# Ledger of designs, part 27: VH-VL binders against p39960r1967to2165

Target 1, 199 residues: p39960r1967to2165
Amino acid sequence: VPLEDVCERENTLIPTIVVKLLEEIELRGLDEVGLYRIPGSIGSINALKNAFDEEGATDNSFTLEDDRWFEVNAIAGCFKMYLRELPDSLFSHAMVNDFTDLAIKYKAHAMVNEEYKRMMNELLQKLPTCYYQTLKRIVFHLNKVHQHVVNNKMDASNLAIVFSMSFINQEDLANSMGSRLGAVQTILQDFIKNPNDYF
Key: E = the ipSAE of ESMFold2; O = the ipSAE of ESMFold2 at other seeds; V2 = 0.75 times the mean of E and O plus 0.25 times the DockQ between their complexes.

## First folded at step 13 (VH-VL)

Design W2 (framework fv_reozalimab_arm2; at its last look DockQ between E and O 0.76; V2 from the best seeds 0.00; counts 0 for: pae E 6.3 > 2)
Fold by ESMFold2 at other seeds, look of step 13:
Structure W2 (fold): chain C 199 residues (1-199), chain A 121 residues (1-121), chain B 110 residues (1-110)
Amino acid sequence: as target 1 above (199 residues)
Amino acid sequence: QVQLVQSGAEVKKPGSSVKVSCKASGYSFTSYWISWVRQAPGQGLEWMGYIDPSDSYTNYAQKFQGRVTITADKSTSTAYMELSSLRSEDTAVYYCARLPYSDWYDEFDYWGQGTTVTVSS
Amino acid sequence: QSVLTQPPSASGTPGQRVTISCSGSSSNIGSNYVNWYQQLPGTAPKLLIYDNNQRPSGVPDRFSGSKSGTSASLAISGLQSEDEADYYCAAWDDRLSGPVFGGGIKLTVL
């Protein structure tokens, strides 16, 4: 389902599934070694996804307080699956090349950091409200995960690699030979390290 | 396009060590894990461990804990597997294989050609 | 000894359908996707089936996979002489925090 359709249906700025999954990870998962790196079981991930589809879509009181959801890596895996299955990335289909082209120029030393940040902020301002607010929520979440790196072993660089796959379609991955993937990683790493510079 | 090229065959004495290299090309080296899998003559596949090349985070199969060391060099896009205290039962073909970093599970989508290690005497 | 159990061999004649099996536990096949690898004599393994039943580009549609409970199956329809190979199932094991393989099954085309 498109992100805007979910937010309209729920009358929210951020999909409820995103908020609930991230809150639970922030509550009990931030010190989990290999968070987002070590996979959760697919059975648990699918059970959680099905529960959201059956209960959470129509019942705003749906909670992750349940013995079924004991596995933090399954909650993290469900979140990653949600992002992967979005029909449009959080940079939007219309703007993803604008974001990545900017980062490619920055990586090639074709612009200075001050100019890069200014132009990145301009691109962020063009995003639809629900894309921006959802991206902001995720970036601040990942910043919290990064702050716990001593225990969880997942710094901003690792997290940027993990989540970059959600912003690259299969054709761009094969065609770009990794240049757009590296661009997304640069963007996400900077967002995660310095969220207040952008949001 | 994606390619994993391993170092050549080696003959080793019992008690020594071997270090096999695996040079990656055609993709972002730090965006995928590298696993090492071996196959003794006439036997099946046996997973030894993996490395996340981005920060050298490793996980070893319990059977090889203390004998195996997996490393990666980002500057050359090369992974290494070193096995110490070699025995005759370590005679095998050793493979490196690529595994997606994110939430995909055990998809070894590209494999090296294999390196034969013979431990004799 | 392999964590996943496969019969040691199977055979068929050209044109037949052959099904080969793989048994595991709740910590691997029961909870995680199953992949299948084909290994032709003298070569490295090749990914044949991923995510239980998906075919990578270039794998013929006569190869299919399925999973039920803690068991998985690879089916080969329209068997051809070039299908003679060793076949391995694999899955992530949650308890071991790593991939596990079957012992392999040698398929002979008569």
Scores: ipSAE 0.118, ipTM 0.659, lowest interface PAE 6.2, mean pLDDT 86
Fold by ESMFold2, look of step 13:
Structure W2 (fold): chain C 199 residues (1-199), chain A 121 residues (1-121), chain B 110 residues (1-110)
Amino acid sequence: as target 1 above (199 residues)
Amino acid sequence: QVQLVQSGAEVKKPGSSVKVSCKASGYSFTSYWISWVRQAPGQGLEWMGYIDPSDSYTNYAQKFQGRVTITADKSTSTAYMELSSLRSEDTAVYYCARLPYSDWYDEFDYWGQGTTVTVSS
Amino acid sequence: QSVLTQPPSASGTPGQRVTISCSGSSSNIGSNYVNWYQQLPGTAPKLLIYDNNQRPSGVPDRFSGSKSGTSASLAISGLQSEDEADYYCAAWDDRLSGPVFGGGIKLTVL
């Protein structure tokens, strides 16, 4: 389901599943060694996804405070799976090339940092509201994970690599490996390190 | 097009160390993880550990903790595995293998050709 | 020794269907996906099946995988002489926090 359809159906700016998953990770997972790098049990991940599909849709009190969801890595895995399964990346299908072309040009030293940040901010302001707000929530979450690196061993560079494949479509990943993937990693790393420069 | 090319065979004495190299090409080296897996003569496969080349974060199998060291050099796109305090039972073919984007770190999509290490007195 | 259990050998004749088994526990196969590797004599292993039953590009559709409880199976239909190899199952083990392999099964084509 497209992100805009989820947000419209829920009357929210950020999908409820994203908020609940990230809140739980922020409550009890920020110091987990290898967070987002060490996999959770696929059985637990699938059970959690099914619970959101069934219980979250019909139960106003649905929470992750349940013994079924004891594995932080399963909660993290569910979030990664949610992003992977979105039909459109958070840069949107319409704008993903604008984002990556800008970062490719910056990586090639064809523009200075001040101009890059200005143009990136202009692109962000053109995103649909739910894309922008969801991206903002994720970036500030990953900034928190980064700030706990002494314990969890996941800095902004690691997180950018983990999440980069969720921000590029599969055809571009297969056909232009390296340049566009590296561009996404550059964008995400900068967002995670410097969220207030962009959001 | 993705290739993992390992260093040549080695003969070692018990108590010494060996360092095997694995040079990667045809992909973004820092965007994938590298595992090391060994195979004793006539035996099955045994996972030793992995490295994230982006920051050199490692995870080792409990059996090898304390005597295996996995490293990576981003400038040469090369991973290394060093095994110390060698014993005759460490005689094996040592493989490096690549991990794709996944929640599962056992999906080795590309393997090196293997490096034979023989430990004998 | 190997955490996952496989019989040491199996055999079949060309054209037949053979099944290769792998047994584990709730901490590995019972909770996690199973991968299969084929190793031809003198070569590195090759990923044959991932995520229980998915085939990578270039693997013939006569190879199929399945999982039931704490056991997994690899089926080879239309057996060919070039299928003579060792076959390994693998899965993530939650208790060991790492991948585990079977001991391998040597398939002989008669």
Scores: ipSAE 0.080, ipTM 0.647, lowest interface PAE 6.3, mean pLDDT 86
ESMFold2 (binder alone), look of step 13: mean pLDDT 91; pTM 0.923

Design W3 (framework fv_reozalimab_arm2; at its last look DockQ between E and O 0.58; V2 from the best seeds 0.00; counts 0 for: pae O 8.3 > 2)
Fold by ESMFold2, look of step 13:
Structure W3 (fold): chain C 199 residues (1-199), chain A 121 residues (1-121), chain B 110 residues (1-110)
Amino acid sequence: as target 1 above (199 residues)
Amino acid sequence: QVQLVQSGAEVKKPGSSVKVSCKASGYSFTSYWISWVRQAPGQGLEWMGYIDPSDSYTNYAQKFQGRVTITADKSTSTAYMELSSLRSEDTAVYYCARLPYSDWYGYFDYWGQGTTVTVSS
Amino acid sequence: QSVLTQPPSASGTPGQRVTISCSGSSSNIGSNYVNWYQQLPGTAPKLLIYSNNQRPSGVPDRFSGSKSGTSASLAISGLQSEDEADYYCAAWDDSLSGPVFGGGIKLTVL
């Protein structure tokens, strides 16, 4: 389902599933060694996904505080799977090349950091509101994970690598090796380390 | 485009060690894991371990813990697998393979050509 | 030896449909995605099917994968002589914290 349709149906700026998953990870997962790197079982991930689909994200009594959801890596895996399965990435189909082209120019030293940040902020302001707000929530979440690196061993560069796969679809992945994927990683790493520069 | 090029065949004596290299090209080396898989003559595939080249995080199969060391050199885009205390049962073709970092993808999309290691006395 | 069980061989004639099987447990196939690899004689394995039933670019649609419970199958329709190879199933195993393979099925054509 498109992100806009979910947010419209729920009357929210951020999908409820995203908020609930990130809140649970922030509650009990920030010090988990290898968070977002160590795989959860796909069976546990699918069970959690089905629980959201069947029990409804709008049921306020639905909680991740349940013996079924003991595995933090399954909760993290469910979040990664949700992002990967969005029909449109959070940079949107319309703008993903604009984002990555800007980062490629910056990496090639074709602009100074101040200009890069100004132009990146211009691109972010063109995103639909639900894309922007969902991206913002995710970036600040990953900044919290990064701040716990002493215990969890996942810094901003590790997290950028993990999550870059969620911003490129399967067809673009085959064609984007060495330039577009690296550009996404550069963007995400900077967002995660410096969220207040962008959001 | 994507290539994994491995070092040449090795003949080793029992009790020694071998270090196989795997040079990656055509993609961002630190954006994918490298896994090592071996195949004894006439046998199937056996996973040995993997490395995240971005920070050298490793995970080894229990059978090889204590004997295998997997490393990566970001500056040369090269991964290495070293197996120590070699014995005749370690005679095999050793492959490196690329592993996309994703819980739901756990598959090897590109493989090196293989390195034959023969352990004989 | 192999965590996933495959019969050691199978055969078929050109044009026929062949099904290659793989059996596992709740800790691997039952909980996790199944992948398939083709190994032509004298070559490295290559990815044939990923995520149970997905084909990478360049793999013909006559190859298809499926999964039911703790078992998986690779179907090859319109069998061709170049399909003669070893075929391996693989999956992540939660108990072993890593990928596991079947013992391989040697498919003979003609």
Scores: ipSAE 0.052, ipTM 0.649, lowest interface PAE 7.5, mean pLDDT 86
Fold by ESMFold2 at other seeds, look of step 13:
Structure W3 (fold): chain C 199 residues (1-199), chain A 121 residues (1-121), chain B 110 residues (1-110)
Amino acid sequence: as target 1 above (199 residues)
Amino acid sequence: QVQLVQSGAEVKKPGSSVKVSCKASGYSFTSYWISWVRQAPGQGLEWMGYIDPSDSYTNYAQKFQGRVTITADKSTSTAYMELSSLRSEDTAVYYCARLPYSDWYGYFDYWGQGTTVTVSS
Amino acid sequence: QSVLTQPPSASGTPGQRVTISCSGSSSNIGSNYVNWYQQLPGTAPKLLIYSNNQRPSGVPDRFSGSKSGTSASLAISGLQSEDEADYYCAAWDDSLSGPVFGGGIKLTVL
């Protein structure tokens, strides 16, 4: 399901599943060693996904504070899987090359940081509202994870690497060894370290 | 092209230690994890642990906890595995292998050539 | 003894289809993705299939993987003489907190 259709159906700016998963991780997972790095079991991830499809759709009070959802890494894995399964990445298919081309120029020292930030903000303003708001929510979440790095061992660089794979569509994964993946990592690392510069 | 080149074969006495190197090239060393896997003669594959070279975060298989130390040197793009208190059953070929960062389900997309370690008197 | 169970050998003739099985438990194959490795004599293993059924770049589409419950299968269609090798299944095991492997199956062609 496209992101815009989910937000319209729910009458929200951010998909409910994203909010629920991130809130639970922020509640009890920020100090988990290897958060987003250590995988949860696929069985637990699938069970959680099925519960959202069956219980979350009809029960407005659905919560993740349940003995079934004891494993924080399964909650984190469910969130990562949700991002990978979106039909369009949060940079959108229409704009992902614009984002990555800008970062490639910056990495090659073809522009100064102030110009990079200005042009990145211009690109962000072109995103549809639900893409922008969902990306913003995720970036501030990852900034919180980064702030707990002493305990969880997941700094902005590590998080950028982990989540860059969620911004590359499935057709590009077999050919994702080039500069595009590195460009996404550069963008995400900067967003995570400096969210107020962009959002 | 991605390449993992390991140090040469070693013959060791019981009770000693061995340190095997794995030099990476053809990719960003800090963007992927390095795992170590061993294979005893005529036997299957056994995972030992991994390292994230970006910050030296390690995770070891329970069987090797306390005997294995995995390290990485960013400046030379080289990972190391040291196994202490060697026994004859540690005789094996030791492989380093690259682990894609965001797919932690244990698949190894590129492997070193292997380092034969023989533990005998 | 390996955590995942594979028959010790299999054989086929060129052009045929061969299916190689792998059995595990709920703590490994039942809960996690399955990977397959090919190992030619005297060489390092090579990734053949990852995440149940994904082929890395350069692996021919005559290799395919599948998973059902706590079992997995590797199918090789159009068998060729260069397919003679050892084949290992692998999966993460939640109880052991790491990847586990099958004992390997020696595939003989002809």
Scores: ipSAE 0.012, ipTM 0.577, lowest interface PAE 8.3, mean pLDDT 84
ESMFold2 (binder alone), look of step 13: mean pLDDT 92; pTM 0.936

## First folded at step 14 (VH-VL)

Design Y1 (framework fv_disitamab; at its last look DockQ between E and O 0.50; V2 from the best seeds 0.00; counts 0 for: pae E 8.7 > 2)
Fold by ESMFold2, look of step 14:
Structure Y1 (fold): chain C 199 residues (1-199), chain A 121 residues (1-121), chain B 105 residues (1-105)
Amino acid sequence: as target 1 above (199 residues)
Amino acid sequence: EVQLVQSGAEVKKPGATVKISCKVSGYSFTSYWIHWVQQAPGKGLEWMGYIYPSDSYTNYNQKFKDKATITADKSTDTAYMELSSLRSEDTAVYFCARLPYSDFWDEFDYWGQGTLVTVSS
Amino acid sequence: DIQMTQSPSSVSASVGDRVTITCRASQGISSYLAWYQQKPGKAPKLLIYAASTLQSGVPSRFSGSGSGTDFTLTISSLQPEDFATYYCQQYDSYTFGGGTKVEIK
């Protein structure tokens, strides 16, 4: 389902499933060693996804406090699966090349950091509101995970690598020969380390 | 072009150790999991374990956890698997394979050519 | 620890024949299944991923279907280069099926 359609139907700026999953991870998962790197089981991830689809975010009785959801890595996996299954990435199909081209120039030292941040902020402001707000929520979440690196061993660099595959589809990966994957990693690492520079 | 190039065939005596290399090119070594797969003569494929090269996080099939040690060297973009205390039943072809994203599309999209290890006395 | 039961263990067929191979998971795996082709002395080659998606460069005579626990690989018109062993694999614990050898009749 498109992100814009979900936010419109829910009358929200961020999909309810995203908020509930991230809040649970922030509650009991921030110190989990290898969070977002260690995969959850496919069966547990699918069970959680189906529970959201069937029992819904609008059911006040639905919670993640159920014994079925004891595995933090399944909750994290469900979140990553949600991002991967969006028909359009959070950079949007229309703008993903604009984001990645900017990062490629910065990586090649063809642009100073101040100009990079200014132009990145300009691109972010062009995103649809639900893309921007969902991205913001995710970046501040990953910044919290990064702040717990002493315990969880997941610094901004590792998180950027793990999540880069969620922000670019497989067709673009094959066609770009990897240069756009590296660009996404650069963007995400900077967002995670310096969220207040962008959001 | 994505390539996984393994070290050559080895002949070992029982009790010896062998270390198989898997050198990667054409992609970011740290962004993809490397898995190892055993194929004994005349038998099917059996998963042995994996490594995440960025931080050397490993996980093993319980059958192989005391037999195999998987490592990675980011400076040479090379994964290794060491087999210890070799026995005749360890005679097999050993493959490395790439896994792009373990939570969603966990297919092995690229494979090494295989390394035959023969244990004989 | 999802077990994969693959059948048949071998198929004797002629060029031009339609070949079907089945794979059953011990518990539901949605569409998280791949099919590989392996020729003697060679590494496996990915044919189908996500149960039904054809890998780039794989001939259209190969197709995959199924969801949940039961999956099928079909070769619509067998060619000489298709005589090989075929494996399914589930993504959760990386368990392979036992293989199906497609032999010349």
Scores: ipSAE 0.012, ipTM 0.574, lowest interface PAE 8.7, mean pLDDT 84
Fold by ESMFold2 at other seeds, look of step 14:
Structure Y1 (fold): chain C 199 residues (1-199), chain A 121 residues (1-121), chain B 105 residues (1-105)
Amino acid sequence: as target 1 above (199 residues)
Amino acid sequence: EVQLVQSGAEVKKPGATVKISCKVSGYSFTSYWIHWVQQAPGKGLEWMGYIYPSDSYTNYNQKFKDKATITADKSTDTAYMELSSLRSEDTAVYFCARLPYSDFWDEFDYWGQGTLVTVSS
Amino acid sequence: DIQMTQSPSSVSASVGDRVTITCRASQGISSYLAWYQQKPGKAPKLLIYAASTLQSGVPSRFSGSGSGTDFTLTISSLQPEDFATYYCQQYDSYTFGGGTKVEIK
């Protein structure tokens, strides 16, 4: 389901599933060693996904307060699966090349850091509201995970790598010979380290 | 397009060390896991461990944790596996394999050609 | 760890035969299983992932089925190039089955 359609249907700025998953991870998962890197039980991830598809669609009060959702890494895995399965990335289909082209120029030393940040902020302002707000919520969440690095061993660099494949499809990756994936990693690392510079 | 090219066969004496290389091309080295798999003569496949080349995060099968050391060099797009204190039972073909990034557990879609290590006196 | 029991250990077959290979997991793994083909002196090649999805470029005579603990690889009409050893692998701890060698009768 497109992100914009979910937000319109729910009359929200951020999909409810994203809020519920991130809140639970923030409540009990920020100190888990290898959060977002160590896989959760595949059976638990699949069960949670199916529960959102079935119970979330027919029960407006669906909650993660259930013995089935004991495993934090399964909740984290479900969130990553949700992002990977979105039909459009959070940079949007229309703008993903604008974001990545900017980062590629910066990595190639074709612009200085101050200009890069200025232009990145201009691109962010052009995103549809639900894309921007959802991205903002996720970036501040990942900054919280980064702040807990002493316990969870997941700094901004690691998180940027983990989430980078959620922002580019396999065909675009092959055509770019990997340069766009590196661009996404650069963008995400900077967002996660310095969220207040952008949001 | 995607290639994993391993170093050539090695003949070693018991007690020696060997370092096998796996050079990748056709994709972003730092965005995929590299796994290592042992195949002893006439036997099946056995998983040894992996590395995430971007930050050198590693994990090992407990059987191999005191035998193998997996490393990566981002500047040359090359993963390495060092086998220490070689014994005759370490004689095997060793493969590197790529795992697409996913939190969903994935399969090995591309493999190196294998490196035969023979340990004999 | 999850143990994978693969059977048979070998099968003798002729070109055109239907060949069936099974793997059983010691506990449920949903559909998270892959099948590989390996010829002597060569690296394994991915055939099937997610229990039933064909890898790109794999002939349609190969198919996979199963979920939970019991999985099957089927070659609907064996070809000369299919004489090889086949392995299943589960995704949780990367355990392989013991292999099934498909030989010429």
Scores: ipSAE 0.084, ipTM 0.615, lowest interface PAE 6.6, mean pLDDT 85
ESMFold2 (binder alone), look of step 14: mean pLDDT 90; pTM 0.907

Design Y2 (framework fv_disitamab; at its last look DockQ between E and O 0.03; V2 from the best seeds 0.00; counts 0 for: pae O 16.3 > 2, placed apart)
Fold by ESMFold2, look of step 14:
Structure Y2 (fold): chain C 199 residues (1-199), chain A 121 residues (1-121), chain B 105 residues (1-105)
Amino acid sequence: as target 1 above (199 residues)
Amino acid sequence: EVQLVQSGAEVKKPGATVKISCKVSGYSFTSYWIHWVQQAPGKGLEWMGYIYPGDSYTNYNQKFKDKATITADKSTDTAYMELSSLRSEDTAVYFCARLPYSDFWDEFDYWGQGTLVTVSS
Amino acid sequence: DIQMTQSPSSVSASVGDRVTITCRASQGISSYLAWYQQKPGKAPKLLIYAASTLQSGVPSRFSGSGSGTDFTLTISSLQPEDFATYYCQQYDSYTFGGGTKVEIK
């Protein structure tokens, strides 16, 4: 299901599943060593996904406090799976090339940082509201994870690498010969380190 | 085309050290896990450990934690495994292998050709 | 750790035979299991992932089934190039089965 359709159906700016998963990770997972890098049990991840698909659709009070969801890495894995299964990435299909072309130019030293940030902010303002708000929520979440790096060993660079595959689909990766993956990593790292410059 | 190319066969004396290389091409080295697998002569496959080359995070099978050291060199897109204090039971073929995508939910889709390490007096 | 018990350890078979190989996990692993083929002196080759999905380029005579703890690889009509050793692997903690050598009768 497209992100816009989920937000319209729920009458929300951010999908409920995203909010619930990120809140739980922020509550009890920020100091987990290797958070988002060490995988959760695949069985637990799929069970949680199925619970959201069935119980979450019929029970707005659905919560992650259940004993079934004790494993923080399974919650983190479910969140990453949700992003990968979106039919359209949070940069949107319409704009992903605009975002990544800017980062490619910046990496090639074809523009200065001030110009890069200005143009990136222009692109962010063009995103549909639910894309922007969901991206903002995720970036500030990852900034919190980054702030806990002493304990969790996951700095902004590591998080950018881990999440880059969630922001680019296989078709776009194949067409770009890998240059767009590096561009996504550059964008995410900067967002995570400096969220207030963009959001 | 994804390729993992390993260094050639080695013959070592007991007590020596060997460092096996695994050079990758055709994909982003820093975005995919590299695993190492031992196959002793006439035996099955045994998982040894892995590295995430982007930040050099490693994890080891308990059996190999005091034998193997896994590293990565991002400047040459090459993973390494060093085996220390070699003994005759370390004689084996050693493989590197890649997980597809950047997570643990999948299988090893590409393998290196293997490196035979022979430890003999 | 999750142990994988693979059976049989070897099979003598003729071209055209149906061959069945099983793996049992010591605890549930859903469908997170792969099957590999290895010929002498070669690296393993992925045949099947997610218990039942054929890897691109693998002949349709190979099939996989199972979930939870019990898994099966089937070769419906054995060909000369299929004489090899076959391994299962669970990918929650990456342990392999002991292997099944398929030999010419």
Scores: ipSAE 0.012, ipTM 0.550, lowest interface PAE 8.5, mean pLDDT 85
Fold by ESMFold2 at other seeds, look of step 14:
Structure Y2 (fold): chain C 199 residues (1-199), chain A 121 residues (1-121), chain B 105 residues (1-105)
Amino acid sequence: as target 1 above (199 residues)
Amino acid sequence: EVQLVQSGAEVKKPGATVKISCKVSGYSFTSYWIHWVQQAPGKGLEWMGYIYPGDSYTNYNQKFKDKATITADKSTDTAYMELSSLRSEDTAVYFCARLPYSDFWDEFDYWGQGTLVTVSS
Amino acid sequence: DIQMTQSPSSVSASVGDRVTITCRASQGISSYLAWYQQKPGKAPKLLIYAASTLQSGVPSRFSGSGSGTDFTLTISSLQPEDFATYYCQQYDSYTFGGGTKVEIK
């Protein structure tokens, strides 16, 4: 289900599943070694996904305060699965090439850093509200994970690699694997290190 | 272990040419800019230019564009700066460095040890 | 290009003193400013980048502040190893300030 439809159906700016998953990871997972890199058990991931699909759709009081959800890596895996299963990436189908073209131009030294950040901020302001707010929530979450790198060993560059596949459309992946994937990694790493420059 | 190792000190006469090397080890040479910085005796730092070794793109401080030529050799992981038509005011220590370009590259700051070039008759 | 005006050119201080050094850019540079420490016969060492972010391994007595055109490096309690020359640098055209020599009084 498209992100806009979820947010309109829930009357929220950020999908409830995203908020619930990220809150739980922030509560008990920030120091987990290899968070987002080490997979959770697939059985736990699927069980959690099914619980959200059945309980979350019919009861907004759904909570992760349950011993079934003890495995932080399963919660992280469910979140990654949610992002990858969105029909449209968080840069939106309409704008993903605008984001990546900007980063490609910057990496090629065709613009200076101040201009890059100004133009990136302009692109962010053009996103639909739910895309912007969801992206913002995720970026600040990943910044918190990055801040805990001493214990979890997941710095901004590792996180950018892990999440880059969630920000590129399948069609673009097939057509421009090298340059656009690298561009997404560059964008995400900068967002994660410097969220206040953008959000 | 990241290192930038420069060639040794040079003494030259006016009108000569000097080529300073900067050997890089400990990271992918083609992935990061190499900058050159001048420091005249008892003076401050002055940026001269950079090269991106991945595609050999260069950018120069206007003051040095007719004095310096910056190159890179990917087969030896070595950057070079050639100074031509040397004059006494070119006497300085010259550094190669990996400087911040943007916030994505700010985690690493490495400098060569410096190369003294003395121009005298 | 962007001129960086650094003040003062020198300061005489004692161990334990608070030292403040300023840089002004001739045009806005957002927060893309670095501070370096250099000791005689050595290469410069990065202290602070992005105006206020402390480089790994740099003591917390160093801090940076500012954005736009006006920037400050502060040493909250000067230590014997802090006697050196300090430079600011902006990222677009890589212009350095003129330097500030911190000397023992």
Scores: ipSAE 0.000, ipTM 0.430, lowest interface PAE 16.3, mean pLDDT 83
ESMFold2 (binder alone), look of step 14: mean pLDDT 90; pTM 0.917

